# Designs tried in a protein design chat: VH-VL binders against Protein LST7 (LST7). Part 12

Target 1, 242 residues: Protein LST7 (LST7), of Saccharomyces cerevisiae (p53237)
Amino acid sequence: MSSTVISLAHFCDKHGPRIISVTQSAEKGTLGEELLVPDYPTESYCESCLLQFPEESTRSMRCFIEDVPFITTQYSSIRYQLLNSIIKRAFSEETMIYDNMPFIFFDDLRGLNLVIGFKLYDENARGNERRYCFILTVDSRSHDDSMKMLSEHWNFIIGGFDKMIAYIKNIHKSEFLGKNKTVENNLETLNNNAFIGSYLRANKSKFGRNLVSLTDDKFLFVRIHKWNSFLLHTVMNENKLP
Key: E = the ipSAE of ESMFold2; O = the ipSAE of OpenDDE; V2 = 0.75 times the mean of E and O plus 0.25 times the DockQ between their complexes.

## First folded at step 2 (VH-VL)

Design N08 (framework fv_anetumab; at its last look DockQ between E and O 0.30; V2 from the best seeds 0.00; counts 0 for: pae E 9.2 > 2)
Fold by ESMFold2-Fast, scan of step 2:
Structure N08 (fold): chain C 242 residues (1-242), chain A 119 residues (1-119), chain B 111 residues (1-111)
Amino acid sequence: as target 1 above (242 residues)
Amino acid sequence: QVELVQSGAEVKKPGESLKISCKGSGYSFTSYWIGWVRQAPGKGLEWMGIIYPKDSDTRYSPSFQGQVTISADKSISTAYLQWSSLKASDTAMYYCARQEYEWGSFDYWGQGTLVTVSS
Amino acid sequence: DIALTQPASVSGSPGQSITISCTGTSSDVGDYNYVSWYQQHPGKAPKLMIYDVSKRPSGVSNRFSGSKSGNTASLTISGLQAEDEADYYCSSYTSSSTLVVFGGGTKLTVL
């Protein structure tokens, strides 16, 4: 099993920091079937916390890159407690301001963690914002080795996450503006655009929207799975000793 | 403005039932947890439990599990704390307070409800 | 279950700075950054002064600051004023069966 994983997490209005997905490599030979199915029941989650693939019953995705399997699930059964500890620390850091700027923390228990936070608009959420982050975790006792890997791949890793986040924000903005145009057309003759926001406000009694709903892209988590798998393959493959 | 308004003081005898209330206004009531905190006369703050009004999910302190029931009616933006049978040891000030998430801070507090249980 | 340890009392004169400590374990204060501080005047409800170790809610004076080192969180009040005389309680998230634990409280006397 690889020591390196990528998590997507968010700040849930109900639960606080929660993992949405974990992408990791798996061993060839005997399938770790437990990696394909979350070890925790997903039906008890808020809508906004749920990993959602195009088929609603699907809770895991797998691909092969040069015969190495990569798997995305809502939880890693092997790393469940570690990743929960990591996200709780990440979201409480003073440097977490959700502006796409990376920050790093390390300790012997949690390894090296690279965190990049971002925000999306959600009329059902408190303050009308959803807070997300990607976390690259190197589960290793060696700070120097972990930092060397991160430093050698810095531009690739940061560039990759920036492109993912830019894509998410762009399609989210497109969905938001598309929804908003119908209301704007009705208000133009009134010569008062101040009311547009009130027309778009959803019932606050509803749960925050999941990432698929916020982007209107049913394949979003398929894209994230493939992007994260490629990123992991690239950084891990370069550090293999021949 | 955010406001939590609690029901008035209660004087009860041991064995009687009681239900006190906490009404939220000025915010989306179902988007925040409501917690209950007890303060016995001359003592510190004790966390009792919390409820998420949107789905009525509750968490209790082990000390209060089975001793009280926390509930909410989202149609009137009101949370409740209730006892089936009061004891003299239940004499205390009871505060409700709003939390942003399951283990977040209590950012707004009610004025408190004094419950006195004596014969 | 687990109570956070605070000094019973602390005192200072107007204009001084004072610090109140809040000591827990690794399962609450040590490993997590979810420490809050509340001010309670006699006969009144508590008021949130600090959350997430060091953050101030809107409307709270910048004379109030929070910090943490290991298993001990601290509330510092600079430029003490008479109105600061109150009881102060810390609280923290805990990984035990209760989600929140409070400290025993500290009475601040200004004079």
Scores: ipSAE 0.449, ipTM 0.726, lowest interface PAE 2.2, mean pLDDT 83
Fold by OpenDDE, look of step 3:
Structure N08 (fold): chain C 242 residues (1-242), chain A 119 residues (1-119), chain B 111 residues (1-111)
Amino acid sequence: as target 1 above (242 residues)
Amino acid sequence: QVELVQSGAEVKKPGESLKISCKGSGYSFTSYWIGWVRQAPGKGLEWMGIIYPKDSDTRYSPSFQGQVTISADKSISTAYLQWSSLKASDTAMYYCARQEYEWGSFDYWGQGTLVTVSS
Amino acid sequence: DIALTQPASVSGSPGQSITISCTGTSSDVGDYNYVSWYQQHPGKAPKLMIYDVSKRPSGVSNRFSGSKSGNTASLTISGLQAEDEADYYCSSYTSSSTLVVFGGGTKLTVL
């Protein structure tokens, strides 16, 4: 099993920090079936937490790159507790920036984590924004090895995340403008709203919305899966961490 | 300004039913959890449970599961705590409090409702 | 199940720093950053003083600080004042049987 995973997480108005998706790799030559049906706690879902694929019955996605299976699911059966701990820390960090500025943290429990946060305007959310982050997790006890890997692939990884975030922001903007043509000039300001440090400052929320709804892209998570798979494959192929 | 106002003190006998209320104002009532906390005389705080008024999703402490019912009327921004049959051991101060999210802290508290159950 | 243990009482003189500990019995406490501290004066409702281990709500004095090491969270009050005399409760999230649990409380006396 890959020691490296990519997660998409958000701060849910109802549930707090939650995982939306986890992309993992399985062993080469296998089907990675163990990752397709994750055992996850019976926490309730809400609208904003949903991993939604075009086929409503589909809860996971799999692809193969050079005989390596990559799987995206709502939860990781193997790393559920770890990832939950990671996202909780990520969203609790005062230094978390939602302008595509990466921040890194490492500890013996959580390994090496690269976090890139971003926000989307939503008038129905607390503070009129939805908060998200992509997280690259290297589940390694070796700080040096994990940092080396990250450093060697820094531009590639950051570039990949930037592209994904840019895409999400762009389609969201288009969707938003389609509905609110009069607010075009203020959209950047709205999306770049100031450093919200604490969930305690959240004001109003009417209802939850997931990323598919916010972007009107029913294939969004398919795209994210493909991007994540590609990123993981590239990073793992060049540097195999124990 | 965020405010939680609770119903007045209650004096009841064992076996009687009771429903106390907590009204929220100054914020979107449906967007935050409301929790109930018990404090017996001279004792510590006990987490009872929480409700999300938007969809009435309710979570109970195992110690209070089946012992009380937490509900909410979002139309009047009010949460409720009720007993079908009170016991003397239910004598306590009961606080409602706003919780930001499922795992969050109680950031605003009601003034408390004193419930006295005695023969 | 997570149980949080606090000292029954602590005391300090004005101007001193005191620390109140909150120790979880479960290893899970160390994995979460959802520790809160509440202050309660006699006859009053609790007040949130610290959340997420070390964050202060607006309006709370910077004399109050929170930290965590392993399974033990700590509330530190610097520059102790008479008004700080109160009961203090820690709380934490638990993913197993209960969602939230409170510590037993600590009575702080200012001498």
Scores: ipSAE 0.804, ipTM 0.892, lowest interface PAE 0.6, mean pLDDT 87
Fold by ESMFold2, look of step 3:
Structure N08 (fold): chain C 242 residues (1-242), chain A 119 residues (1-119), chain B 111 residues (1-111)
Amino acid sequence: as target 1 above (242 residues)
Amino acid sequence: QVELVQSGAEVKKPGESLKISCKGSGYSFTSYWIGWVRQAPGKGLEWMGIIYPKDSDTRYSPSFQGQVTISADKSISTAYLQWSSLKASDTAMYYCARQEYEWGSFDYWGQGTLVTVSS
Amino acid sequence: DIALTQPASVSGSPGQSITISCTGTSSDVGDYNYVSWYQQHPGKAPKLMIYDVSKRPSGVSNRFSGSKSGNTASLTISGLQAEDEADYYCSSYTSSSTLVVFGGGTKLTVL
């Protein structure tokens, strides 16, 4: 499998750390079909854990940059077992700072990992927030080579993640402010009425949130796919090792 | 602060039904998985299953699937373990425990409910 | 299916250090699963002593430490005391399926 991947992960209130999507490249000149995920039951996934493209039956997204295929798929615990361990470390309370500051860790088995986390407000989530991160994973033969690539591309990689995170935060803020004003107006209108409590509790208890829902952007994961493919192509094209 | 209080000991005969309870307090009951653990006399701990009270998502150990029912009433912060027809082999201590999901550990345990089933 | 193997018993004298092992497959104890340790005195509920391989909850003595190498997790008790005499269980948790497995338990005797 590819030596460099970009993952989007979150901390599920119900299941803990989970990867939502993985973007990786295949060999130039191929169609990358070996990276496509076979049909697999996802009934154990909650709404917030699923990768959602505009057509619900779509499981993978593929694009080509200079004849190199880039593929984003739903997470597969069988194929990506090492990524599961990586997100456990990434979301540990001792390392993650949800102020968009990146951090790095290296493991002999798992490779070099660059992580940048962010939060989105959601009244239906634990602590009124949902936590996410983007992870660049470099499974290189050499720690020194991986660190050299990272140092040479630092501003590009961090800037790229910052831009995608800023986009997500901005469209989420727009959706939240519109929705919050409606809820605030309804609450004020219904003040001094027991109905308010019942309505709020019922609404909260039945409401699950995918990142598409939080941003009201049905193309969000398509944009993430394209952006991550661009980042990977640039890093891999300039930093491939013999 | 966090506390799990289980119902009292039970003495039953084979074929009788039983429902034991576990009431949580001092925390947001609906926001944590709660699990049931069996310990037969002189034996080790055996995980039976867990429930997420907010939506009643219930997962069973393969050894206990179809043997017991795990449920919860979130309005009174209570989880339940029940048998429709007890067997002598159900004689054991039953613990409920709160599972934090970051590490999967059981950080708070009930005092246990001893169930004795004798012919 | 899934199994965690612990020694049936271990013993030590006061002041010594002892180690209890917990061995499974890579799916049970490996880097992809979380490991915890529980202490149980006779007639009492289990108490969480170690989580995520090596972390201690607040209120647990630093005489208790955990580690992992390959498919084997270890609980080490230093400065052994009489009150450490109890049963000790390891557990492994697989977050994707919410499956929990306990080891068979180890009876620690303080001589």
Scores: ipSAE 0.007, ipTM 0.501, lowest interface PAE 9.2, mean pLDDT 79
ESMFold2 (binder alone), look of step 3: mean pLDDT 92; pTM 0.941

Design N09 (framework fv_anetumab)
Fold by ESMFold2-Fast, scan of step 2:
Structure N09 (fold): chain C 242 residues (1-242), chain A 119 residues (1-119), chain B 111 residues (1-111)
Amino acid sequence: as target 1 above (242 residues)
Amino acid sequence: QVELVQSGAEVKKPGESLKISCKGSGYSFTTYWIGWVRQAPGKGLEWMGIIYPGDSDTRYSPSFQGQVTISADKSISTAYLQWSSLKASDTAMYYCARPVWDYSGMDVWGQGTLVTVSS
Amino acid sequence: DIALTQPASVSGSPGQSITISCTGTSSDVGGYNYVSWYQQHPGKAPKLMIYEVSNRPSGVSNRFSGSKSGNTASLTISGLQAEDEADYYCSSYTDSSTYVVFGGGTKLTVL
């Protein structure tokens, strides 16, 4: 009856709310490919939406926690319509100010959802900002059972997401400062205004960047997969033991 | 100054083809959607469809799918709305408009193209 | 297409406040905060007045405000002026096969 997942989503300048990754527990023997949405248009995902693992051919990641498999994919065939409805609702919330403050919503269709939003700088994005959120979804008809689980694990869940977001922001800040120092040093050594203007324009990509590009951490989604898997394992297992 | 400038009024006969245009200026044309809205004489606004010029991703309202073609030429920052065979019921004002993104409000509007279909 | 429900007309006097409602379902207005309001003067293109329920574009008077409660969104115009006389349309995202639905429109008369 209950199905608990963690989504990482963003607000794409083209697509609006879009899932980057879904982390969920799976049955033993389930292949990552079985969780991909059949006939889903790959072109519906632009560069800024990309789930990128260190090996380019890798489209999913699996780990085992106490013999329970956890899988991260860019989308989920099992929960495709539900998750798309959830992220559109989440990014439309008037109270979502992208400052790590959590908010919660519930309805019979979407279940209980805990949303935490944050922003990253991207010169290629509209308004120079990328908007992201983590969503913990408890797909259960029982509002009371879902709220009890969330309440019992509140500090663990919020603390976990806060630490992951802090890591992402810190690594992003390091990458942003590194690139700016390089550009500044090049400009300081050049005494040709036409060349300087051309250089700045040539180095300003017109495509939105994905999280790996924004952080310069090719293992970022490996870290997110492991953290989300651990968070889900803890929440799901402790909920079974009142 | 961000603008959408539409082609001039058209008077056509039933069965004729027509292609009207919407030219964007003052912004990055390939990074915004262009939507089309119809308004029949004395009636309200009807959503027709939308195109993202950067990759030609096009989506139609069910009422208009198969009845019109939406396209864009990013080399001249122009979107198009086309009929293969006009009907008298196509008589309307046609607006192009730029939403901020997929499901947001349309913040920039063209002046409209009046299409009159009569024998 | 099924349109969102608006009153056909509303009227007020200069300096008065007026409210226009826009009623949908949990699949559009009630389910999402993607409601926009447009002002249209005779012979002119529509102008965006409110987006995402309550946000005003740059250059729109703060006399215009938007809100939502359940399945009903509202546009409120305070301190009515003669120039506010126009048709007003709401629109919303919908989770049906058409991604945008418009209201039928409301004619505002300023006496």
Scores: ipSAE 0.191, ipTM 0.666, lowest interface PAE 5.1, mean pLDDT 82

Design N10 (framework fv_anetumab)
Fold by ESMFold2-Fast, scan of step 2:
Structure N10 (fold): chain C 242 residues (1-242), chain A 119 residues (1-119), chain B 111 residues (1-111)
Amino acid sequence: as target 1 above (242 residues)
Amino acid sequence: QVELVQSGAEVKKPGESLKISCKGSGYSFTSYWIGWVRQAPGKGLEWMGIIYPEDSDTRYSPSFQGQVTISADKSISTAYLQWSSLKASDTAMYYCARRVYDYAPFDYWGQGTLVTVSS
Amino acid sequence: DIALTQPASVSGSPGQSITISCTGTSSDVGGYDYVSWYQQHPGKAPKLMIYDVSNRPSGVSNRFSGSKSGNTASLTISGLQAEDEADYYCSSYTSSSTLVVFGGGTKLTVL
């Protein structure tokens, strides 16, 4: 129903730009699986691309804010092809350095898009980094109305994304430091010889980690769902889009 | 310099096995998909399958699933296309090509391996 | 089996502009912005000319341009030159059966 959605996307070393999640408002009674595109490209998603809720088999979440349902899914029947085009455009922006700096683009095909990029360390990733973006997409029916909404809610929107990203980076840093501490403690109990070398090699992983694994927060996508839902609800209730 | 070098031309009889190779150099071999594309004499390009060498994730075209095996050896940066039993209809030029990710274009191509199967 | 439809041949004179079409469905060309165009000269491997509908790799002449409308992608070659004479193949991602589908190819003859 809503012309405005929030996507979380990343650049997968194996699959390129990929949507991890889309949060949108819906009609009462809508279930997440109803928003999935038939025959969506399941094979184009690896572990690092997963939208992972606490129950691993679950790929959607719904909540209600003032009787309005908000749903987060990995895919959406609403604007899936357009969102795929949008994320490709977002990740191709040469001046984006993934440091929380907002980037805006607009065109007739993709509408108005606010992009905020960030990076997380992953020793298994190309260049030892994972690249992520939050994207707020507003329909292209009225450029002026879209810009007016974005302008009027700028501090709230940017502040909201900044707080989400700060949380993600902080828990990721805690997980990274925790793993380094564990490795250090284990190494301190071993001799400086082939045994240590064998141990380090056995603990090396060649596979990219998903966002839950990188943060050690199994509720991360629950938090993101709630934050994005609240942001959308606030924008919808104040200066409603046409 | 990125380069894909394929094995030389092969002449085989029906029923024989064959394994052809594609060696990548000048880039991180395990970070890119390798695809195999067939071109029968006087015909167009036909996708056979792809492999991601890091984890050996392999995807086949339905028309080639069960007819060929695609594999890779990370230690020597080489991908393979293999037949257990060749048919005369397997006569074709076979290209390998790389992709930076799925959906990405085939940006670098090998020179091709001509396979001729005749009695 | 050919999933994407291209004309078998097109012809043009030097300096002329020509367009090659590539028609699919909403499950490939129409549904995704993952359309590529390849040029193949006799006896040679294909060369990437256009990717993601309209982008040119480094080293490809700006005489080559790509576009898409609905289920049809188009390759346009302006200022046609003798060396453009080749076979041209479109390609798209597909969700319906395979990861990749090619067009049947178009033979461009420079008169």
Scores: ipSAE 0.433, ipTM 0.746, lowest interface PAE 2.8, mean pLDDT 83

Design N11 (framework fv_anetumab)
Fold by ESMFold2-Fast, scan of step 2:
Structure N11 (fold): chain C 242 residues (1-242), chain A 119 residues (1-119), chain B 111 residues (1-111)
Amino acid sequence: as target 1 above (242 residues)
Amino acid sequence: QVELVQSGAEVKKPGESLKISCKGSGYSFTSYWIGWVRQAPGKGLEWMGIIYPTDSDTRYSPSFQGQVTISADKSISTAYLQWSSLKASDTAMYYCARSIWEHTYFDYWGQGTLVTVSS
Amino acid sequence: DIALTQPASVSGSPGQSITISCTGTSSDVGGYNYVSWYQQHPGKAPKLMIYEVSKRPSGVSNRFSGSKSGNTASLTISGLQAEDEADYYCSSYAGSNNLVVFGGGTKLTVL
């Protein structure tokens, strides 16, 4: 029996690789809070690392697909150390170029991992780029079984992530264009002095923006939860034992 | 263009306090960690700790926890390493270095501050 | 102290290639792709030569290359030149309790 998980992670300018969300299937009757790490040090996460649902106090989301519960949390008590180790390795891989090109790695400690990286513009981030990846982790005792599952569902998995990333990039582009128009309007309402009203970033404080802020879509993580749940359901259902 | 400039050499007696500095320029100081690395005379490099200037989050090597204090003043793009009471064994070259994030590489290094503690 | 094992010294002649090893455990070198190499000339600060196992910063000669196999990382210098004579240190991520560890250093002599 294999367990399969989808993580969304990013490169935090402060913390390096950090998990934003983890989506997994659960047994009937499992509550989202049971998958949270008790007394997790939330101070170890900055604003740019936040899993943000529309209601700010919400820390998990659950849905049912054909009576199977799927749960998204920012961290998982069962897999916290494993997933943290996986994402730290993923962001350092030589093939990570953040262009939607998938790559895979395997080791005895971390299982089989399929990684797809992408970038968003953020003027408040180092290098003006926010770096993200989706990771499909197959935590199975068998390398061969894991590779077989990935190869049989390759087009479906890659196509699914590509569509989600395309959606994120598209709404980010729309937000970026809207933000530029707002900045332009602010400059137009100020005195058009050539020495003042330029983009003087050196005198401004910066902080990295979270994914909801970069897209202006407060339901973004609801969509990601539902899409990742659907991917997991499809992959796991077609390879059911026995 | 990225540069880290450290304060000058210090000669101190045991029991005295000391605070040395590392000033960053040519980059967004608050966006990178500053680490401190010690090198005793004729010895190798030892990592001491790091600080993230935006929120002053500080991490220490177990060997240096409680022995030194690392701090930063983001208004002047300067990080500090300080001792409340120096020992002869603190005699070393001290380097500051910029880190991309807390457990990765040091891409730019200061020139070093030589600290000599003798009676 | 010394967390990663490097040979104390290596030597080579101009134009030759040499390799410096850096051996750790599955919790540092073997566990992560966060191995760096630094060059230090006498009286100077260290200079980053290789990061993330095999990547070179801008301005570092392609004569320098890095690799890793299991718990051992390697720095290879091809076409040795007199200016390569220096101390070389490896470094790796070593877990959340001690984020960074250094090797003991290797003195390269160009004969």
Scores: ipSAE 0.049, ipTM 0.589, lowest interface PAE 6.4, mean pLDDT 82

Design N12 (framework fv_anetumab)
Fold by ESMFold2-Fast, scan of step 2:
Structure N12 (fold): chain C 242 residues (1-242), chain A 119 residues (1-119), chain B 111 residues (1-111)
Amino acid sequence: as target 1 above (242 residues)
Amino acid sequence: QVELVQSGAEVKKPGESLKISCKGSGYSFTSYWIGWVRQAPGKGLEWMGIIYPGDSDTRYSPSFQGQVTISADKSISTAYLQWSSLKASDTAMYYCARHLYDFQYFDLWGQGTLVTVSS
Amino acid sequence: DIALTQPASVSGSPGQSITISCTGTSSDVGEYNYVSWYQQHPGKAPKLMIYDVSKRPSGVSNRFSGSKSGNTASLTISGLQAEDEADYYCSSYTSSSTYVVFGGGTKLTVL
């Protein structure tokens, strides 16, 4: 089946490249739980890999745009296990420099993949950085058709991801600065980098932090779900027109 | 200095138990995987398994599952490879090596522990 | 049996360039950019020379380069020197339960 999905993935210190979430359209009446991989081992994920909605037991989110359901899950149906290979390939590409620069690769079995990477600070992570990417996967055997769709929607797609990443980085920066306000003054942050260097040398916590912890935004994945759903709706709706 | 230091050579008889060690220093031991690699005399490298010392998550090669036990003591930054009953076919050089991630390359290697099993 | 295929031996003269191949399948070398190469001198532990197909660790000479085409990864050593005489092993990530597979190794002789 041809489909278009958006994945959010990260590079875990323990597991390497891992899916955090997959957003996709579904048939009317589909429940999010139907898209979860049956008996998928939850222990393959650690704290930093977690898709965390405001209610901790919630594992999927669904919304409707013009009567079409869009669903975000931490894992997908068995069919989407192929995304694991896409994500591992994306993080190994020479062009992945985590600066919001998009790159594209095509795979005959898994289709066209548009990747945009970014980094966040995490004192609990190796090298004090966490690596993330959004991946738009167009599951089509036609390279030309996929590239045509991507080129027609290029500014919208790239602009959408840039806006999401900018939001994430901005609220993460606010959390980082807020956490250190009690031990600094404005002159230290304005006139030298010694304070930042001192903070980066602080003792690390035992556990890597998930995106909600890194941003202090318990609704972050709700926002990402809504943004990704809107992006997919726009791209899919335009592509179906004659 | 970032290094892995392994225990000394062992000469054992078939049926004996053995536990060899690999001590990490100069880095956060609990933040990296430790793998074990076997090299039989005059043969190539064989991956045996890995452990993440931070939570003791352990993965084995199918060829070595049930043949050996991999463990770690994070309080002394030491990983272990253990046999309950040695065979002559266990004669080999055993290396420990550090992985950054569970499928990644080995960036730091111990000097090796030679295990000889004979009557 | 070996999951990745390497030639048993290769030889070259000082100053020459030589290439060692590492052939897998579409589910390991052909699929992923997670190929590494190790150099092993007699009686010594292996040393990482190349990771992620073509990247060099700090301290490894730029005479060593890696590449990949289809199901075959290659290690190329330019300006061959006597000290390069060693066994060379490739390794790849695999999506199978094994996670990591090694090649059978190639003995490089500098003539």
Scores: ipSAE 0.069, ipTM 0.627, lowest interface PAE 6.1, mean pLDDT 81

